# VH-VL binders against q95uq1: the designs that were tried, part 3

Target 1, 197 residues: q95uq1
Amino acid sequence: MSDNHEEESNVPAYVPGKHVSVDQLKQQDAEDEALKRYKESLLGTGVHAPKDDPRKLVIKEMKIQIEGRPDTIYPLDTKELIKEMKTKPFVLKESCHYKITLTFNIQHDIVSGLKQTNTVYRKGIKVSTEKHMLGSFAPQALAHSVTNPRHGWEEAPSGMLARGSYTAKVVFTDDDNEEHLSVEYAFSIKSDWKSDD

## First folded at step 22 (VH-VL)

Design o2
Fold by ESMFold2, fold request of step 23:
Structure o2 (fold): chain C 197 residues (1-197), chain A 120 residues (1-120), chain B 115 residues (1-115)
Amino acid sequence: as target 1 above (197 residues)
Amino acid sequence: EVQLLESGGGLVQPGGSLRLSCAASGFTFSKYAMSWVRQAPGKGLEWVSSISPSGGRTYYADSVKGRFTISRDNSKNTLYLQMNSLRAEDTAVYYCAKRTPYWEDYFDYWGQGTTVTVSS
Amino acid sequence: QAVLTQPASLSASPGASASLTCTLRSGINVGTYRIYWYQQKPGSPPQYLLRYKSDSDKQQGSGVPSRFSGSKDASANAGILLISGLQSEDEADYYCMTWHDSAYVFGGGTKLTVL
């Protein structure tokens, strides 16, 4: 039997408590080769279950799009690149319009209820925390992309009190409360793109 | 300070059953995957089983699959290993181990272990 | 054949270096694997030392002295734990570990003797 017929869409509706690994799905149908082949085409091939990498979520890139400016792109597919994030702060001009796109692969299992928690600090003091539900994701050949906001633009804060240097931590967790990734990064809000304020 | 305290080891006959417990303290237990790793007398380490932070996913070494069941009770900060159909080769010290989050993915804290002896 | 193979023992003098090998079985390429290393002293549980995949993907365990380092020998298909400036306290069992095919797998361990 097929346990997850609704998974034919790329981002299926969340269904708590019905979680079956890619390997378990393949095993459940071993007695019917035709059904096995069909389910494998829906879940992908063994390239989505590498034998040498246990990670379910593999971050690839963070892209910061600023209206009227060239994109800033952080490749994040190595541990070193992720660690460099906090030493390479990006700049937001106050009141600028921006959006952020995250690109990632999912491997081994369907990840259900993936959420990001972003906490922003100024001089070591927490100034905000935001949660974004990203959805449920299956392994697939093409990387997944999520853009925030989904529509339009976000606006950077403005004013002398808003300007300054910030650090932040983004954490990715799922419905199993498993932490898949934690990234520390930095940014500044300035009055101009080259300002020292 | 992180502490893991195993209990429930003892002498069991072949074919018997035993239930191990691991009491956790000093960290938010429900945030971390947990594992059992064993070490037979005079032998090396062998991973036995792992469980996700919520308990919703479990993983087993082939040597114990179908005989052992890992579980956890997050309200009691306790990890369990139910061992059935025990064999002489299951004789070992059983360690409770805390996993780091993915990407870091190693066992950062270990208990002192509890000894299981399977003999007639 | 075991996924990871380690020599059973190794001896070296104080102040010298020891090179502990962790060989992957044929058909598995060490280049794409993260190799983790643990130290175990008598009567104690194992302790994490470090991991190595590449110079851009490596990590030293908290409080682990810099005389411990990881590398790989691609021609031997092996991970390497190098211990420089050997001290008597380094006498221990050393295990390599990796994640392979949905399992954590350990090598058989190397007993390092410092004479």
Scores: ipSAE 0.542, ipTM 0.799, lowest interface PAE 1.6, mean pLDDT 85
Fold by ESMFold2, fold request of step 23:
Structure o2 (fold): chain C 197 residues (1-197), chain A 120 residues (1-120), chain B 115 residues (1-115)
Amino acid sequence: as target 1 above (197 residues)
Amino acid sequence: EVQLLESGGGLVQPGGSLRLSCAASGFTFSKYAMSWVRQAPGKGLEWVSSISPSGGRTYYADSVKGRFTISRDNSKNTLYLQMNSLRAEDTAVYYCAKRTPYWEDYFDYWGQGTTVTVSS
Amino acid sequence: QAVLTQPASLSASPGASASLTCTLRSGINVGTYRIYWYQQKPGSPPQYLLRYKSDSDKQQGSGVPSRFSGSKDASANAGILLISGLQSEDEADYYCMTWHDSAYVFGGGTKLTVL
């Protein structure tokens, strides 16, 4: 977990103070080619608006980077895989240096002010709540990624009181106060990578 | 207990206007998107409009776009539908509905409805 | 052509099963859509029953008996609401719904008569 709220997303392609839908921008392109090219620069590469899925945010994976070890990647692109995060906890060695990258697609419309609220529990007791702004993101075929912390590393807690099993819930909301996703997950802090403590 | 209570229906001539209200209680109103769904006499259900929890995004069925305006006042726990340029085809019972988050995306609670009749 | 089409009526005997169909317009594949089902009794608002996309992506509404279930018939391009062990109280109008192309879309409804 981290109290650093830095964000590493690419600059979103939108026009400040303009509330024109992605579909309206594409329709206007059919009317004037010069205006079409200008609007394409505002929207970024390719607009993704599936007709069968209303979700604006679709999570794809979580990557855990640990200093001195290979990355661990958790695909999350199905409901089954997301639910496995509750039952298949990941492990952090105490005092390890880590960072977490979330990869997701944005569909249909620009998501402004995407915020992450992460609440961590130990034996059912809330031990922390951290909030941070992820940024604003355009709908596109290419996934977006955000990494916490943006620079450097976070350090896992240490000591006998910190070691043990944790559960957590992360909730994603935007400036419209839409709750786009909530994910329950579990992790353990252990004294060594080979330990079962 | 979630409760949704619509009001403001009545008789109106074609081209007229009405404003519907939906009083909400039993949940944190500002946390949830809301919708209007209508049902013409002897006919099926038709989604009319939806609004995001903050009111910053609004969505309309093609049949009402440009004529109806959905809004909400989160300080009063009230959803509104301003209906202008009414047509005979707008005659229906209008239901206020609470929406689940977009990843589940259905109407989990409905009001009792208010009747709008458009006739000359 | 409507996005979702339902037969206007269906009748079945108490204790039997009823299969209510919700057919998607040609060119729209039922396989990638979530199909939601609502029950409506006269003088009452609709009530959510269940949704079905696949066996791994389905949900039963709160308090809805397990004899109500969802499925799909890919060859008919249709969502299916199955009601087994029909009771007289199951007599109602049934609507399917999906989200399609920026709109919530309902079928026309099926009036189920038990007898």
Scores: ipSAE 0.663, ipTM 0.847, lowest interface PAE 0.9, mean pLDDT 85
Fold by ESMFold2, fold request of step 23:
Structure o2 (fold): chain C 197 residues (1-197), chain A 120 residues (1-120), chain B 115 residues (1-115)
Amino acid sequence: as target 1 above (197 residues)
Amino acid sequence: EVQLLESGGGLVQPGGSLRLSCAASGFTFSKYAMSWVRQAPGKGLEWVSSISPSGGRTYYADSVKGRFTISRDNSKNTLYLQMNSLRAEDTAVYYCAKRTPYWEDYFDYWGQGTTVTVSS
Amino acid sequence: QAVLTQPASLSASPGASASLTCTLRSGINVGTYRIYWYQQKPGSPPQYLLRYKSDSDKQQGSGVPSRFSGSKDASANAGILLISGLQSEDEADYYCMTWHDSAYVFGGGTKLTVL
């Protein structure tokens, strides 16, 4: 209910062949130095590859922006902070306009076809599943940000059937079906910003 | 209940080939990365190879690169290890292992192992 | 030089504590690594025990007793598996593991004997 039933960013899914790593691209073209250097520039200034951390996607922050109200910001730098999201629900007033921004770093290799699958529950019963194709992201020093919706605002559902407490699970997978992140969180849709006992 | 059952081990000569299989059940196989880990007689554990959930990415220890090929058939819930140009030091029990989701990144379930012996 | 080094054997009495070390190669700082520990009993595959990076980034394996714990000794550049209140069933081989430079690496293992 917090998301549109029909995904606005729905495009044909990338149909992957065999994934070719950054290292493979460099080796395949070693005999053509000009082409090799051009391909390396397209892949950015190099691959950020910490030797002690295997994660390709490192989440930093989830921000909920609500038109006319202060932002709600969840730092997600630790597993404890991610786990705490279930116990710190945010509130959406019915019909409010909002958007959600995720900030993350990419390490080691390109993450191709990153897909967000958000499943929302009410009293343990699945009420919606939304999929959003986020795109492909290369390693870089600065964090990437993805905002949904890309333009304007999303509108929260309204009405007595929409009001209530919700739990949700968002999962990030790539075109290789590799799960990069799973976050459980909670929120409520209410008739006003302060409508609880 | 997660179950992993390796097969295909045996005695082979140096330079020979062998293909190991691991039948998986009790979980959605295509959702998880898989690995092979080996243990030489009386020795410790050595990671051999890993494969992504769809099979699109493969990773190898330096000791086996160019000789071993990991693969999977998600329609059969089966993991494979093709071992070519076998050497005496490849003699080991080979374990099939399931990887936890990316954030945890360790081996939470292991098979019973299958024995590969490389000798004349 | 091996990335992880463990002593080959260790003996300790029932009821005592055993401290198993996993030393990282010089030039690699234990402080930024997650150290995973596995137990292996004869004739069985390894079993995951726990991991430790810091007190705020650690995990106990499912069903693993709290007498098993992880820590680090920064001056020795080592991960530590502490087993308190040793019991005869703790007699096993213990392996440390980490992910380093695109590979999973194991230590050579320590055979713990409870006498």
Scores: ipSAE 0.583, ipTM 0.818, lowest interface PAE 1.3, mean pLDDT 85
Fold by OpenDDE, fold request of step 23:
Structure o2 (fold): chain C 197 residues (1-197), chain A 120 residues (1-120), chain B 115 residues (1-115)
Amino acid sequence: as target 1 above (197 residues)
Amino acid sequence: EVQLLESGGGLVQPGGSLRLSCAASGFTFSKYAMSWVRQAPGKGLEWVSSISPSGGRTYYADSVKGRFTISRDNSKNTLYLQMNSLRAEDTAVYYCAKRTPYWEDYFDYWGQGTTVTVSS
Amino acid sequence: QAVLTQPASLSASPGASASLTCTLRSGINVGTYRIYWYQQKPGSPPQYLLRYKSDSDKQQGSGVPSRFSGSKDASANAGILLISGLQSEDEADYYCMTWHDSAYVFGGGTKLTVL
C-alpha cells in the first residue's frame, strides 16, 4: 500500500506586493529615469481620473472571436448594454475554436492582479468555473486589451451532452479582492451555426 | 443575516486616542470593502474612511487624514478605526458600514453605531 | 460650498407626495453623477433606499417600497427623491450621497415631517 505522498506543490503563495498607490508612485522621486519612464508609461501624461466615476475598472467591450466566423462584439459601456448582452446569446458550434477579448480602461489607480472568474450554468446548475489571471494594469490613455486564451484557441465542448443553452457570470476581481464588475452573458452550443428558427 | 456591531466608543479628552471596532457577521467579510461614517449630534452624515476588502487600500476624509487609521482583520471579521489626536469636532456616532462592489458602490448595511464624545 | 446641498426640512401631509432635493454644487453636472439616498429614522442607523443616475441606471434597495423613486432635475442641477403616497412611517431624515473626487459625500440631510 504505497502511501503516494502527493507532494502538495507549494506554489509560492503569491504575496501580493504592497499596493503602491498612483499617488505614492507620483511622490516617489524617480531618481531613476527608467522608473520615471515606467511611471509615465503607466500613468500616461494627462490621464485625468474622472471625478464622477469611482470605478477603477471600466470594461468597454467583450469580443467573442470564433475561428472562421465574424466576431461578436458586446459593448459594455452602459448598464443597459450589459443587460442587453444577456439577451443576445452568442452561438458556439461544437468543437469550434474561440477566444474572448476584453477591452477596458483603468481609472484612478493601478489594478493589481486582475482576475476573471467565469462561471457557466446550464439550467441553473453550475457546469464549470474558470479563473484567469489577466495581470496588473495602470491607468493609461489607451484602453487595455486582454485575450483569453493568450495563445491559441479554446475549443468548444462537443457531444450531445454539451449542446444546449448556457448562462454565464463573469466576475472581475483584483488582488485586494475588490470586485470591480460582474456581468452575465448567455451562449449556446450547437451542432451547426444555423440558428434554430 | 448581515450584522455589524460597533464598539469602543466613549468619552475622551481632546488630544486623546480611541480605537473603535466593528464585528461583522452574516457575509463573507473579506470580500467587501468597509467604511466608517460618522454623525455628529443633531448633524448629518459624514464619510470618514474606507478600506478595501483585503485591507491593501485605505481612504480617508480630509478632516481625519493623518489622525485616523482604518484597518481590518479578516480572520476575525473585524473592522477597526484608530483615532488619534481627537478633537471636539470628532464627537459623533460612528457607524460601521458595508460597501457594495464598485459597480454599485453604496453602503448597503450599517451598524447601530458607537458614540464617541470628545470633551474636556 | 458643499458638494451636495439639501433643504433642512420638509413637511407634507399623509397621502401627499414629497419631493426631496439634493442640489449639486455649481460646476458639477448632476447628469453624470450617481445619487444615492438613505433614510434615517430617529435612534436608528441610516438605511439605503435607492440610487439614481439615469432611468437606465437606477436601483431600488431591497424591501424599499415602490413609492420611493429617484430622478434628476437638470435645470436645478439636483437629484430628486420622490415619495408618493406619504405615510406616517416615512417621517425621517433623508440623506443624499454621491462619490466625488475620491470621497463619499453626503448632503446635509432633510428632515421630513409627515403632518
Scores: ipSAE 0.807, ipTM 0.922, lowest interface PAE 0.5, mean pLDDT 90

Design o2
Fold by OpenDDE, look of step 22:
Order: sequence, then C-alpha cells, then structure tokens
Structure o2 (fold): chain C 197 residues (1-197), chain A 120 residues (1-120), chain B 115 residues (1-115)
Amino acid sequence: as target 1 above (197 residues)
Amino acid sequence: EVQLLESGGGLVQPGGSLRLSCAASGFTFSKYAMSWVRQAPGKGLEWVSSISPSGGRTYYADSVKGRFTISRDNSKNTLYLQMNSLRAEDTAVYYCAKRTPYWEDYFDYWGQGTTVTVSS
Amino acid sequence: QAVLTQPASLSASPGASASLTCTLRSGINVGTYRIYWYQQKPGSPPQYLLRYKSDSDKQQGSGVPSRFSGSKDASANAGILLISGLQSEDEADYYCMTWHDSAYVFGGGTKLTVL
C-alpha cells in the first residue's frame, strides 16, 4: 500500500488561486497585506531571465544530511550528473536521522505552489509517496534552498524488512501542474554504516 | 499510443475567425503542456502558441499575439486555438504538438495537422 | 535577422555523411543554447530527432538511429546535425529549433536529398 502523506508546508506565504506572473504581481497595487508580504518574500534583487534557458526551475544540488555524519552532496548542474546520482546511492543506517536539502534557481517567472513529490521504490515496487508543499518562489540572484523535513529530522526505517536497496523519484510540480523537474536517486538502508546488508 | 487529432481547419475570409481543436489520447493530457505549430505551404515550421498543463499560462508568438487564443479542456482532453482577425499569412497547416517537461522541452508528438486557408 | 538560419538544401550520396547546419544569429552564443532537431517527410508531421547543448547535455529521441548525432561548431556559431551512413529514407526536411527569449524558434529548414 502506497502511503500518500501530504505534508503542507507552514509557509505563511500568500498562495494565489491562479498563477501570478512577476509582472502581474508588480501591477497588483492592492492594499492586500498578504500580497505585500508575498511580494516582499518573493521579489528578490531582480528577475533573472536567461534567454537561452526556458526552464523555470533549475536544480543545482541535492544534499543529504545525516545526523552525526558528513553531508552527502550531489551536484546536479548537468544532466549527466543527474543521471549519475542514481548510480551513487547514499547509505542510511537504520533509525538514523536524516534530511534532504534541495538547492535550485528560479528563472523567468514566479513558480507558484511548488510541490515536491517523493516516491520510493523497492525492487520496482512503490513503497511510499510523500508530497510536500514547498511554497512559491520568485527569480532571485541567490539560489533557493528547501529542506525536508522543514523542521527536525526524518527517521530512517529500521528492521530486517527495511534493510536493502531503494530507488526514489522526486518530482517538482507547480500549481499549474507543470512538471519542472524529475530526479531519480538511490539509497540503501543498512544495519550499520559499513555493513554490506 | 499517443494520438493527436486536429480539426476545425477550413477556408475563411480575411478578417474572419476559426476555431481549431485537437483531441488528445494515449497519455495523461492534463500533465503536459501543449502547443500549436504551423507550416505555411512550402514553408518552414513556426511556433504559434503554448499552454501550460492546467491552462494557467499561455504563450504566443508575436505574429499572432492579440488575435489568437489558446485554451484547453482537460476534462475532454482537447486543445483549442481560437483564431480571430485572420490574415492571408495565417494560411498554413496547423499542428497540435505535445511538449515534454521542461528538463527536456521538446515536442515529442505531433498531430497530422489541419489546414487553414485564409483567402478572399 | 532570424535567430536560426539553415541552408535551404543539401545533397549527399547514400552511405556518405551529411552535416546539416543551424547557424545562430550574430550576438547569440550557440554554446549556451540547446539545439533541437526535427525530421519531416513529405505529407507527414515533424518528428523529433534529438537535442544537443553539449556532450554532457544531449538527448536522442526514441527510435532514432545512432547514425543521427548532434554537435556544435563554435567557430561557425552553429548547431550541427550529423547523419552518418546516409540512407535513402533519410531524405526529408530537417528543422532545427531552439528556445529564445520566451519563444520557440525554428530554423528555415533544410531539404536533404539523397542522390
């Protein structure tokens, strides 16, 4: 049974019912405090719109943070690196605490209602699906960073049945159901950091 | 199998209007951006318009901006192109095209096209 | 000036290699752009062939023979579609495409004749 857990981010960001472009947002003069805060939160140092790249979301890095362990960083600047990531699984010790941080740039326009869907597979069978509302992001000079969970740590499953190799797919979609990115990665759950189980 | 079937083409007078339809099947229509691309007789391809999966965003070539409207009904798996104020230069075969997600961003499937002729 | 320019026609013999060029307008660096290629046979819609930005960023369409490959000529500021081992069935119109400034832009197309 695929447990669909939808976690809503507590981002108090104004979420418009429809996509609002940067230009539209700039033109909205409404004395809406929520909108103002939204603008302030989204409108950074400028709109970045490279003429040669249609992508609105450009992933830069995935970082696996494990409590008490060095970070595992996957650069994702190129398609090859993205593909290679799947061939370099990270290890989770059972019952360890971990979190995943994604770093990405937004280009051209606001990406509204960005959702991350993480689906985990074991031996080709879906074992879990998690959805996270990340929020809305505007183009800015500095890359955005989102961490899941937003607060605290995720605990790796434990037990003999949990141990093994997994693959996962993370998909980024906005409120317009536009798929911006799909990335696959792999990991293993082990009894210890050095075990071959 | 992915299928795109255009319809609605025909002969129309300059200044007239026409509505094209594209019936999609074989994939989850609501997950993909769609586009219209046209080809004038004996000429090359010209991108006309694109629409996001939910229809919240639309894009137009400068040549058709203000005259054409792209829309979609995801419940009917249908893409539309409302063409107003038609001109002779709008004469073309109009293709419905499915777009891949942004990380790939190409037109992976095309319909057979529907012919629009604007002539007095 | 058009963003993408293609020669109107090219002829090559069976078994030979054909290089189709897609030249970007002056001031636009081909090195940063993804060039997409489509094949169109008479009476048929275009079909996607491949895209090429760099050797580390390229993709081949499903079912597209390996004899089709993409590259760039920086000196010419052009994308290149190379067809090796040319076959009669390769006779078609070839279009390059790119995304530029919020629009999809096609080249004028090259008619490839296999003699």
Scores: ipSAE 0.712, ipTM 0.861, lowest interface PAE 0.8, mean pLDDT 90
Fold by OpenDDE, fold request of step 23:
Structure o2 (fold): chain C 197 residues (1-197), chain A 120 residues (1-120), chain B 115 residues (1-115)
Amino acid sequence: as target 1 above (197 residues)
Amino acid sequence: EVQLLESGGGLVQPGGSLRLSCAASGFTFSKYAMSWVRQAPGKGLEWVSSISPSGGRTYYADSVKGRFTISRDNSKNTLYLQMNSLRAEDTAVYYCAKRTPYWEDYFDYWGQGTTVTVSS
Amino acid sequence: QAVLTQPASLSASPGASASLTCTLRSGINVGTYRIYWYQQKPGSPPQYLLRYKSDSDKQQGSGVPSRFSGSKDASANAGILLISGLQSEDEADYYCMTWHDSAYVFGGGTKLTVL
């Protein structure tokens, strides 16, 4: 009678940190020069929030990096470009190594717990859903960049069942359940780079 | 079908307080930001306040800042507006409005409104 | 000065076209702003009509007739709601809206009368 003590992995409940607004952070009496420097490092000097754009997350581009192949870059700065992305599927060779890099700006406030949810469809049927925690990001002068996976490469599926055309939807949400962006894209898994399949 | 039903309006004296409620149905309430928009008699629309989906962030018009508090109970699918220190200029129909995500960023659904009258 | 200014009223005949203007305050460039339009009939809440930032960045509300369209007049620094082929049911108040400096801002509204 082996008492399999299921070690309750006390994954500390991610207590969403108190949403401290950038304004609140600015108002917090940085009596601590270190905190001020930290804030300055996070917020950069001279980052002005646009008065005409309410968005907190602005995706600039999605880059598909495939080992041994040229990068595929989708500019996402405009709605038109976002719409166009789904019409330009990228190709993954089966068993290839790939990663995705997102470049984005944060505006107005800190976006905490930014999460990417990817849902993949084949012939209208959901085949997978993946959630990736990207992190928390503050407004800064330079765009943020996140690569998935953070280390190494993802391997593309292989086999006859994997080959084909896919559509996907990616949704960006934060810990406040705010949906910042939803985009659709398409891709194909092929046996080789030249195959018209 | 999306429904928003405001309640809690009434007659109140200047300096008084009221709490408005908005009962939401027909959508996942906790996924959407909500707002209050008011309309004085015979006047235009004025944004009053907004709250993020989880309630972690609130926004107010300058005209109501420090006097009004927006809140929500996602377990009850209810939006609230606590109005303190009411003034005659706060007299209006108050609409509860659902906001679309930021890539669209408009009010797609509105309640029928509840009337607040501030009068001596 | 208000961020958004609308004429108080406009009249047009059935079948004609009406152009409703939403003028942005001086110093604010209409070209960078999304303008939203709402219709409000008497005794009813506002209803979303459409959004217009540019020809490539526009969206029509669900169920909104195609005779409603958005545009901009850069020279006038204004958003435009065009209603073609006016119907009697188009008689309503029309409000423009934008987001500006951490607030949603509405225009004063235009009462459209269909004569």
Scores: ipSAE 0.804, ipTM 0.923, lowest interface PAE 0.5, mean pLDDT 91

